VHH binders against Formyltetrahydrofolate deformylase 1, mitochondrial (PURU1). Designs and how they scored, part 24

Target 1, 298 residues: Formyltetrahydrofolate deformylase 1, mitochondrial (PURU1), of Arabidopsis thaliana (Mouse-ear cress) (q93yq3)
Amino acid sequence: GESLDSSVSPVLIPGVHVFHCQDAVGIVAKLSDCIAAKGGNILGYDVFVPENNNVFYSRSEFIFDPVKWPRSQVDEDFQTIAQRYGALNSVVRVPSIDPKYKIALLLSKQDHCLVEMLHKWQDGKLPVDITCVISNHERASNTHVMRFLERHGIPYHYVSTTKENKREDDILELVKDTDFLVLARYMQILSGNFLKGYGKDVINIHHGLLPSFKGGYPAKQAFDAGVKLIGATSHFVTEELDSGPIIEQMVESVSHRDNLRSFVQKSEDLEKKCLTRAIKSYCELRVLPYGTNKTVVF
Key: E = the ipSAE of ESMFold2; O = the ipSAE of OpenDDE; V2 = 0.75 times the mean of E and O plus 0.25 times the DockQ between their complexes.

## First folded at step 11 (VHH)

Design v4 (from u4 with R104Y Y110Q; framework vhh_sonelokimab_d1; at its last look DockQ between E and O 0.01; V2 from the best seeds 0.00; counts 0 for: pae E 24.8 > 2, placed apart)
Fold by ESMFold2, look of step 11:
Structure v4 (fold): chain B 298 residues (1-298), chain A 125 residues (1-125)
Amino acid sequence: as target 1 above (298 residues)
Amino acid sequence: DVQLVESGGGLVQPGGSLRLSCAASGFYFSRYGVGWFRQAPGKEREFIGAISERGGSTTYAVSEKGRFTISRDNSKNTLYLQMNSLRPEDTAVYYCAAGLTFGYVPTSDQEMDYWGQGTLVTVSS
């Protein structure tokens, strides 16, 4: 992006537009003309037209001058095109103006995913507001993670659960003002009633490659079986355990030279990277529902 | 350095009794729920039972039919497993494990932070 006038140096800001409609001639031309007509500059453009589905998906990244093309006008201009094509979905995000997504983090004992997300958040690499952390495990206030949460004003809620009472109504109240939930190694199964009551996306991390290794494949079993690949999967939560649409998967090679400790460390490293990447992709509007249980990830 | 060391394994006759001990060091044992698991040759590791950090709550695998008793002595940092009426099917490597569970009894591998190396129990004539 260039200045239009050397005597005035506008502040250009990034925008993202995601579009989903029935396939038709000229969609990309119309969308790109919309941006160009307002003096915007496209930095990236991705298109996916699946075989035999007659649908069109796109994601554009652009920069623009919000004085020349006000935030509400951006919405209106893309909505006009959406109406022309009968779009199934048209979403604009402008990260520097729009409120960050609000999330809550749920975990049990293991905090490697929480710690990684907090560090990425502190470094400005995870564009969210963290409203609270919820766990079914109490933690001493003098631990590094608890001091971090206190320093940044992020509440930690201990919700003691049992097999007979998962306290889902308490959790729902704590998370009612969030845009989505992140299960950062939360070892309790969320019920269908919880999912309906929350009514928004829930993103989980699973310690294995789905659909393989469902139901918790303990590291010792994998190690003893002599596997050569380990993995992690981040996916949307649905009523069916470990079966929701996959957002991100990561793998790493292991060999006879890995002892159990290094094997576990590699697995934990995969989980934290996989979850963090999935959350970032979601917040950047790269994750689009596709089919009944699939995603497009631009 | 965290250490859980099982002892008391060995050869025992069917119908006999055996007491396993697990000595803990390098961590605050009294803050952990602790339990026993076993793994027979060719089988998956199986939960036997566990006890809360102060010994107020005990959970046993349904399949054990009351033959096994778990106890702990926090003053000695030791977990115990008393096994009675032993059968050849009880032949396995027995592991102790500790998990930070804050008021509930840990019952799965995922809930355990520390594991012992195991001790072999053989039940044979």
Scores: ipSAE 0.000, ipTM 0.081, lowest interface PAE 24.8, mean pLDDT 84
Fold by OpenDDE, look of step 11:
Structure v4 (fold): chain B 298 residues (1-298), chain A 125 residues (1-125)
Amino acid sequence: as target 1 above (298 residues)
Amino acid sequence: DVQLVESGGGLVQPGGSLRLSCAASGFYFSRYGVGWFRQAPGKEREFIGAISERGGSTTYAVSEKGRFTISRDNSKNTLYLQMNSLRPEDTAVYYCAAGLTFGYVPTSDQEMDYWGQGTLVTVSS
């Protein structure tokens, strides 16, 4: 009886690796060899080596056999290389195995970004685990958004804030188990203490094209200025308001035929898309810090 | 851009049948619960029925149960409404709608996120 060696074709799964270190000869070779030695195949490789800076950035996409290269060994192997080069950043994601990033959404009264995120999440285009929604605005339970959140077991936390009390400690407690935060028109300034206390990345959507049109009324500023382009900006939150490294920007043309309402509407549309893309890029390890005020986005 | 486009409306005699279609684009149709609504002149919009994103569960308004059948083809991003034994009272603009659901069948207009423009069905002798 010929043992039909059912050669179950190994199921290869995708992985992503990002790397940041001082520039050195042979880094790409070492990283590539690491993957190849384990039977992996590189599908994409992007490198950024800026002029006049002795730094090296890379992002690789690869497929591999998790039986031949167990997930724990993947980390170990890349970590070995990271140590060799004194890497500032070395992160691997295997989307099919690794847990989705846990996030909390913070917002105020405006919910257009939230709604968009939920749509994208529903569509599988936003690979995150939404742990909770936090807002300084109370919403009726019978709203579509609230019903959706309830059905999916996503708690909505109404946190009443005042100028005198932003309840940051309460918010910190609510978000302690998240991987990063998303400010979806939260319209509150997070303190340096909060940011330090949280200790992880916070992504914000600004409804203007930074570094211009800062503050709470960028559409009006743009309108009054007579601009022909408006935009939205997603960036990392820093202690300085609207000044963190930019992750994503989107723009749209406007004309003299536009009024303030149309400016606001167009801005909202840009905000939705911009924030969603920024989050996706972040989850896919496409965003890396570059210097103090910039990002590399692969 | 998300679009829902209804088709198949028209004039039909009492007792006749009509099949409406709703073509969806701009979103992952298979991930949404989808349903049919109608609005007669001078009346409020009313729920007809809906089908879950997985296609396994349907729900109908009590008044329409047995005469109307809802189905979907996710490969074509299309929602269908088979209407049988039509009555003059069925004259209305029929709307396709899609709502965010995981394992649920939307049953109200408040649960729907996207709407079509509607198609007119006239039942008249």
Scores: ipSAE 0.000, ipTM 0.250, lowest interface PAE 12.1, mean pLDDT 91
ESMFold2 (binder alone), look of step 11: mean pLDDT 83; pTM 0.847

Design v5 (framework vhh_7yz9_2; at its last look DockQ between E and O 0.02; V2 from the best seeds 0.00; counts 0 for: pae E 20.5 > 2, placed apart)
Fold by OpenDDE, look of step 12:
Structure v5 (fold): chain B 298 residues (1-298), chain A 124 residues (1-124)
Amino acid sequence: as target 1 above (298 residues)
Amino acid sequence: QWQLVESGGGLVQAGGSLRLSCTASGFTFSRYGMGWYRQTAGNEREWVAFISEGGSTTYADSVKGRFTISRDNAKNTVYLQMNSLKPEDTAVYYCAAGLTFGRVPTSDYEMDYWGQGTPVTVSS
C-alpha cells in the first residue's frame, strides 16, 4: 500500500508590514531576509526615501506559513528589527488572523457617506468593524439607514449637541473601544481636548478640495470662483479646522453649464468614494505620517 | 547605544590555547547571531565562527576541530575557545552581532554590530 504522503501544501497567508526609520544601508535587505528566513515570500515591496531627508519608509506585502512563523513571532522579529534601526513606526497586519479595525462613524444630517460606507461594508469592501454610529441628528426608526443598522446590530446614538455643549465627553465614552474615528459629514468641530482625550486617529471627509475651499460651503465657494475642477478631501483631523494631513483627494471636472446643485451632487459622489478609499488605505497600512503635515500613501 | 567589547587576546605559543570573550550591551543579545572574524594587516577580514541565536554553530574549515564558539545569554557574552593555535592564527579578532534569524551569514554585510577587535599573536 503506497502511503499517499498527502503532502498537504502549507496554507500560506498574507501579511503586511510598514516601516519608518532613519535611512540606513541594508534596511530592505534585513527586512526581506527576516521574511525569507521564516519561509515567507515577498509579493510586493514599496520604498520611499525622500531627497534631503534622512528617512526611510517601506511597505511590504508577503505570504507566510503561520505554523512555521507564528503570529506572535512575526511581531517579535519585526520589533527586533525596529529596535535595530530605531524605527519610529513598525506595524504588521495579518488580515486573516488579526481583528478588523473597530471604528465609529460620526455624522450630522447628511447621510450619503454613511450609506455608501454601509454598502461597502456589507459587500466586504470596507474591512472594518463598525461599532456604532453617532449623530447629532435624530432619525426615524423606519428609515432605510436605521433599519440597516438595526438589522446588523449597529447601534445608533443620537447625541444632541448645541453650540454651547458639544457633548464631547459623552462621545468619548461611546468611542473608547474604537481604533480610529471617521467623520462622515459630522459638521462639528472637535476640540483639542477631545482629540487629546481620544488619543487615536480621526479621519474626516471634507466636501471640497483642501486647502483652497475650507469651511461649510466649499461647493458654493468653488462655484463662485468659477473653478473647472471640484473635489473632495479626506484627511486626518487636527485641532485646526480642515488643516490635517491629507490622505486622499478626488476631483471632477465642472463647466459653465453646471449650476450649484450639480456642484453639490458631484461633490457628494466624490465624497463617498474618497472617504471609502481613505479608510481602506488606512486599514491596509498604506498611510503613514510624513513630517508635520503630510502623508506617505503607498 | 550598542557596544561589543572583546577581551582575552594576547601572546601565546604555538600549540597553546586562548579563550576570547565578547560582551554585548545596548541590544537584545539573545535575538542576535554572534560571529567571530579575524583580520591581518593588508588582508580581508575572514570569517572564523558563528553561533546562531538558537545555539547552532558553524566554523571555517581552517579552524574546524580547533576552535569552539559558545554563548551565554545570561551574561550577554560570546566566547571563542581557541586550541592548538598556529602562527597562521595570528590576527586581530573581531566579534560581530547580526540579526540572522537562524541562518548562517554568508557575508560580513549581514552583521549589524562590530567590536573594536582584540589582537592574538601566536609565536612559533
Scores: ipSAE 0.826, ipTM 0.933, lowest interface PAE 0.6, mean pLDDT 94
Fold by ESMFold2, look of step 11:
Structure v5 (fold): chain B 298 residues (1-298), chain A 124 residues (1-124)
Amino acid sequence: as target 1 above (298 residues)
Amino acid sequence: QWQLVESGGGLVQAGGSLRLSCTASGFTFSRYGMGWYRQTAGNEREWVAFISEGGSTTYADSVKGRFTISRDNAKNTVYLQMNSLKPEDTAVYYCAAGLTFGRVPTSDYEMDYWGQGTPVTVSS
């Protein structure tokens, strides 16, 4: 049996569990009892049951003693419940034990999103491992961002592209060991073949409020249209341009006193915040696919 | 499709013995705790005995020392040996299975699967 040392204070660590199945009576009771029976304490519990769907979504946050409830036992216990309900999804993460998600960042000329993400990552506010940064624009080695990447051992890959060759096979090789991709203002359109070949989630930042103002140059489109709100949208990438499920949107008011430059400045501030929030939510298992093109964001 | 089928109930005189059995199918029996509950007309179902997936047994005070719960994982069967029966033991007895994670489930809402019940009558 298990050896218990009563002279040692327990170290409690956080866990997150996400569950998706057909709706049924007693799911929350069974899931919460699993945690409580092992001495875990629930800090938060979110449930969504859409009207007229027979589907159940939940996300729990809890703390537990990994000596009393080992990481592999946590998986086993939730998997038993998943089998009972025929769960479509059941995922546990324990951030202090589990490997962080590995990501690659793709960008073109503008680096405001990259810089913000690197700062948040350095501050411990973005729970990822950044495997590399890929860009179709070369950057001087004496710039702040390039020095930052070198100091932290993050490779920067310049991938020169043309209209005839987007070099997607080269990019696929560079990102083969990542959990998902982040397009931090990557201005090349990823092909359907790339998306199929990568086969994992790709998260983009769009400069504007989708579905309005799709395509490039949203700030100029908004300025010319005389809008009173500007924004940014972070979404999953699909073959249809700027049409994937939305993860996060942010807005800011504008007026006739704003010129194109001030629109762009406000948009860039929104973009960096919006993308960072979307990635954090994704890594914390708050983003769940819902319906054909929607998300639940707990 | 899961199934729990009780058998072995019937009429017995006070002081006698009776052995109930409950055979399970449609779920992994060895991973479930098994319990016996009983109910008289107009009353709530009450817990009688429980055996964990690991074989630990627990009994309600009213039956302790007279009833014995056991399980045979090879036959997917749980048993309740009832000795020194009293008229107060007259009830419909239900078999139940639940994922209890080592806790003793004293309330019926804690169990996942239920049998149809087998009546036991203890006469004077």
Scores: ipSAE 0.000, ipTM 0.263, lowest interface PAE 17.2, mean pLDDT 87
ESMFold2 (binder alone), look of step 11: mean pLDDT 85; pTM 0.857
OpenDDE, look of step 11: ipSAE 0.815; ipTM 0.927
ESMFold2, look of step 12: ipSAE 0.000; ipTM 0.125
ESMFold2 (binder alone), look of step 12: mean pLDDT 84; pTM 0.856

Design v6 (from u4 with Y32W Y110Q; framework vhh_sonelokimab_d1; at its last look DockQ between E and O 0.02; V2 from the best seeds 0.00; counts 0 for: pae E 19.7 > 2, placed apart)
Fold by ESMFold2, look of step 11:
Structure v6 (fold): chain B 298 residues (1-298), chain A 125 residues (1-125)
Amino acid sequence: as target 1 above (298 residues)
Amino acid sequence: DVQLVESGGGLVQPGGSLRLSCAASGFYFSRWGVGWFRQAPGKEREFIGAISERGGSTTYAVSEKGRFTISRDNSKNTLYLQMNSLRPEDTAVYYCAAGLTFGRVPTSDQEMDYWGQGTLVTVSS
């Protein structure tokens, strides 16, 4: 039957492999030999071995010819190595073949994070499919954000909440087909029951440097306190507010010459950049759980 | 050679309880998400609930309002399903399944790589 034209130059595509196992001599050699034996070429390789835990983490980036090394064979070959080392985690993604992560975005009144994510998504710099946007605030259909969402076929769901009913069952139904959830300034606390019912990762942006300044209105609190550094933190959501494993933090210097307005603007700029970087790192398999409440971020 | 073997099924009266076990071998059990499905006669296989690798997170079908509890014992490579307040509608073949979902709780047939042969649970008057 079906023949490939031998005169066509091979199309090389990128792959990413993440590996987590008990530490042992020779893991890198075996993983690199697997890629090389199939004609793949490693473009980047990161390794982390914690001093006291006898565990090994790695992330490799490589290019390969998917005709010579079919996508399913890539999985099988790395699985063979994973079984040899009793791997705790072995994941391959091939962005040009594998489906993008599906996400939903939750927000309340402030939309600076949503707008930044939509711009990066449109520019092809955020490798996700956005299934919907959910908010407890109604927005006029003639705003730029709402027209953007309509133009791109992204539903906007207004779910009116009260103190007595946060409507988490309605939100669960809206997000059931997503890979993870992004809180882009969603100011309602998600319950433990919501988190267990959703059962997947939820990534938040916090307007301050955790663990300091948990909760409230950090820019104004920090301004009144006379701090010289401000920041933003993106982290996984757990049942304990603002305490989940941190993915990314960003900081900026402030001084007595900043008024409240410039202070708030700097904080908002940090928040949108911090969240966007955290989501990109997550989608690129750079974020790995480590210890009880830490991450490795390659 | 991966194997999942269910046990603990049988005949029980309405309102009774059963504990199902699933013994796993041939893979590194603690690094896999595992869960329970069931299939009643003439119906499609349905999700009951699952537990993440290492047991840190669980997800249950919305319709299982606290009657069923999933747990795992990684030292014995075993997954459990405790079923209470059983009804005739719970009559089905119960399947254990394992999926490599890299920290996520697996929740669908498509996420499962390995399946057991099933154990029959009959709830009758």
Scores: ipSAE 0.000, ipTM 0.119, lowest interface PAE 19.7, mean pLDDT 84
Fold by OpenDDE, look of step 11:
Structure v6 (fold): chain B 298 residues (1-298), chain A 125 residues (1-125)
Amino acid sequence: as target 1 above (298 residues)
Amino acid sequence: DVQLVESGGGLVQPGGSLRLSCAASGFYFSRWGVGWFRQAPGKEREFIGAISERGGSTTYAVSEKGRFTISRDNSKNTLYLQMNSLRPEDTAVYYCAAGLTFGRVPTSDQEMDYWGQGTLVTVSS
């Protein structure tokens, strides 16, 4: 009886690694060797080395055998390299093993971004765990959105806010177990204390093309200005309003045939897409801080 | 800060034995290939031997094979060099080094990222 050595072909799984350090010779080689030495195969490798700045950014996609290279060892190996180069950033994600990012969604009255995100989430196109929805607007329980949230066990927190009391402490308590926050037309300014208290990334969608058209009425501003392009901007939230590093921007042409309503509609469509893409990019480790006010997006 | 500190050097008679130690700190020692080098007066630094991460495989210079043994204790973050049948020509400063070689055994000084200050071994009658 020929012992069919069922050579169970090792199941290889995908991983992603991002790296940021001061520029040095041999970084790519070491990172590649790390993967190769463990039997991994690099599928993609992107680097950013600016000419006038002594910094090194990289993002690699690879496949590997989790039996040969246990998840904990993956972290250890890359951490060793990080230490060697004094890396400012070194993060590995293994989507099939690692937990999805936990997020909370903050919004006001407008729910077009929320609805889009929920659809994408349901379809598996938004790889996040939505822990809760927080809004300063009360919604009827019989709405499609509310029913959806209930069906999926996503709590909706109505947090009544005023100019005098933004209830930031309450919000902080609700989002303490999240990995990052998403402002989907929240239309409230988060204080520096809140941001500091939260201590993690906050992604916002602005319904205008930053750095232009800041504030609450960018569509009207654009319309009045007679622009031929409108846009949406997803960015990291900083203490300064609408001034954080930009993650994603989308634009659409408009004409003299457009009215304010059509501007708003087009803007909403851009917002949905822009925010979804920004979140996806973030989750896939495609977004890294660059300097004080920019991003590297791989 | 990464540190490699050699110890155990000294004066020994020909035919004698000596055990060197290298204490490592400031990095994940067990994940690094580590090795021994030596430099005699007026000569170039030469490779003695090395051991891969996690105490895997060892490699020795041909000239030293059989006389020298390299081992590591990851629990103590320590690399060892057992030297037997010492000869006057073994007189040198001995260096421990660490390199990011992962599953490979480092075999050259170019593969090493960190170096100790060295310990002097003198073989003399």
Scores: ipSAE 0.401, ipTM 0.772, lowest interface PAE 1.1, mean pLDDT 93
ESMFold2 (binder alone), look of step 11: mean pLDDT 80; pTM 0.815

## First folded at step 12 (VHH)

Design w1 (framework vhh_sonelokimab_d1; at its last look DockQ between E and O 0.01; V2 from the best seeds 0.00; counts 0 for: pae E 14.7 > 2, placed apart)
Fold by ESMFold2, look of step 12:
Structure w1 (fold): chain B 298 residues (1-298), chain A 121 residues (1-121)
Amino acid sequence: as target 1 above (298 residues)
Amino acid sequence: DVQLVESGGGLVQPGGSLRLSCAASGFYFSRYGVGWFRQAPGKEREFIGAISERGGSTTYAVSEKGRFTISRDNSKNTLYLQMNSLRPEDTAVYYCAAGLTFGRVYEMDYWGQGTLVTVSS
């Protein structure tokens, strides 16, 4: 016969590296060499060099042996390259080691986005920890969504608001331990003071295609205008209403056969999908600010 | 609308310390990587160091490591530079700058007007 084969199968884990700097010869070679020299294997590599901007953006996805290439050494090795090219920094995420992003969800009356996010989260398809749900609308404890939150230990905070008092200080206290905030159909405008006090990213879902149809009635406005495409936009929140950098947009065809009800249903379906994709992209380091109000989304 | 304002500069003795601040307004500060640069009279502007939008990653020029510490407070929209063991060659105008999340050394989106640091007896 043959000799017995004794194989060792190391546990390989995924890593993600995002890099941007001034464009130069050899950046991809240096970054890929860093991974290969440590025995890592690249599974995906995205590059963007904007025309007429002398900048380089990349996102790599790789697998590696964390015994051979410890987590802290991964940071150090990429930081050395960042220094060589004069980048402010490079960002590494290792999902199996690094803590998940902690988020809070804000909503008002409509819960279609919340429900979708909870289902995706339960299925392991949304890589976050949900610290709490906050709403300016009280909900009965015997509803399906409230029972879901209770079963999973996710607090629901009712924060009654008025036009005169949006209770932003109360909300700030509730969200202080989060990595970013998600507005899942929160109908109050967050003030500049709130945004400064929170100091982290806030991601919103808008029920229309920005920059068109800004404001509070996008489905009716779109229906009356006779549009042939409707959509949803997920974007970063800034002091200017519905004007922050766009993360994700989704569209749906409509026609003369649609009534207002079908517009609303299509819009709600787009909103929940658009928001969850935007959050997933953000958590996977696919969203990079670009220009004054743009994003690269790998 | 966009403003970066440095403060805390002044005259110090060799071996002394200074803490510079950079107050940001008119943009979403937490979306930007931020850094410090300086320019001595008759010399090129040089990179000192930078910190990522979350504060989890810092980069320093090799010659400055150990003497200078960069930090940020996103709740106050403020970037800081702690400078220790100052030497006469540290005399320069110090600038803060912000670039969208990952630094571009040569083309930061926003720059401050600078604060003068003079190190002399």
Scores: ipSAE 0.000, ipTM 0.227, lowest interface PAE 14.7, mean pLDDT 83
Fold by OpenDDE, look of step 12:
Structure w1 (fold): chain B 298 residues (1-298), chain A 121 residues (1-121)
Amino acid sequence: as target 1 above (298 residues)
Amino acid sequence: DVQLVESGGGLVQPGGSLRLSCAASGFYFSRYGVGWFRQAPGKEREFIGAISERGGSTTYAVSEKGRFTISRDNSKNTLYLQMNSLRPEDTAVYYCAAGLTFGRVYEMDYWGQGTLVTVSS
C-alpha cells in the first residue's frame, strides 16, 4: 500500500510589520532576511527615508507558516532587530491570530458617524472590537441606536458633562481596557491630563478641512469664505484643539448653488467615510508618527 | 457591490401559493436583518415582514399575518417569502431589503429591484 504522502501544503498566513528607527545602511536587508530565514515571503514592502532627516520608516506585508515561525517568535525576532537599531517603533500584526483592537466611541448628540461605524462594523469592514459607547447626551432606550447596542452587548454610558466638570476620571475608568479611542463628534475638549492618563492614541473626526476651518462651525466658515472645496479631517488628538497630526482627509466640490444645509450634509457624508478609513488604516498599521505634528501613512 | 435579487414572481390564480426568493451578495448577509416589502400600482410601498439576523425573531404586518411566512438561509445568503391564499389585492412588485435590526424596528440599507406578482383569474 503506497503511503499517499498527503503533503498538505502548509497554510501560510499574512502578517504586517512596521518599523521606525534612525537611518542606517542595511536595515531593509536585515528586516527582509528576518522574514526569509523563517521561510516567509514578502508580498509588499514600502520604505520612507526623507532627505533632510536621518530617519527610516518601513511597512512590510508578508506570508509565513505559523508552524515554522510561531507568533511569539515573530515578535522576538523583530524585537531583536529593533534593539539593534534602537527603533522607536516596531510592531507586528497577524490579523488571523491577533485579537482585534478594542476601542471606545465617544460622541455627543450627532450620531451619523456612530451609525456608519456600526454599519461597517456589522458588515466586517471595520475590524475592531467596540467595547462601549460614551456620550454626554442621554438617549432613550427605544431609539434605533440604543436597541442595536443592546442587542450586540455594547454598553452605552451616559456621562453628564458640564463646562466645569468634564467627568474625565469617570471616562478614564470606562476606557481603561481599550487600545485606542475614537471621538466621533464628541465636541468636548480633552485635557492634557486626560490624554496623559489614558496614555494611548485618540483619533478624532473633525467636520472641516484642517487647519483652515477649526472650531465648532467649520461648514459655516467654509460657506462664508466661498470655498469650492469642503472636507473632513481625521487626526490624532493632542492637547491643542484640532491641531494633532492628520491621518486622513477627504474633500468634495461645492458651488454657488449649494447652501449651508447642503454644506452640512456633504460634510457629514465625508466625516463618515473619513473616520472609517482612518480607523482602518490605523488598524492595518499604515499610520506612523512623523516628527512632532505629521504622520507617515503607507 | 451589494446586490439583492428577487425571484419567483409571476402569474398565479386567486387562492394559489407562491414562494419568492431573494439572493444576497456583496455583504455579510447573516449579520443583517432582512425583510419583504411590496408596492402595488398607484400605492405606496408597504411593509410585509422581516426576520432578524439569526432568524430568531420575525415580525409581520397585521394585514398579512397568517398568510405569509418569512424565512432565511444564511448558508445560502437567501431570504424567502411564502405566500398562501393569494388574492387579487396582493398584486404588486415585491422587494427584498436588508438593514440593521433595531429591536422591532428595521432600518433598510439595501434594496432589490423587485419581482412582479400578479394574482388574477
Scores: ipSAE 0.006, ipTM 0.255, lowest interface PAE 9.7, mean pLDDT 91
ESMFold2 (binder alone), look of step 12: mean pLDDT 80; pTM 0.821

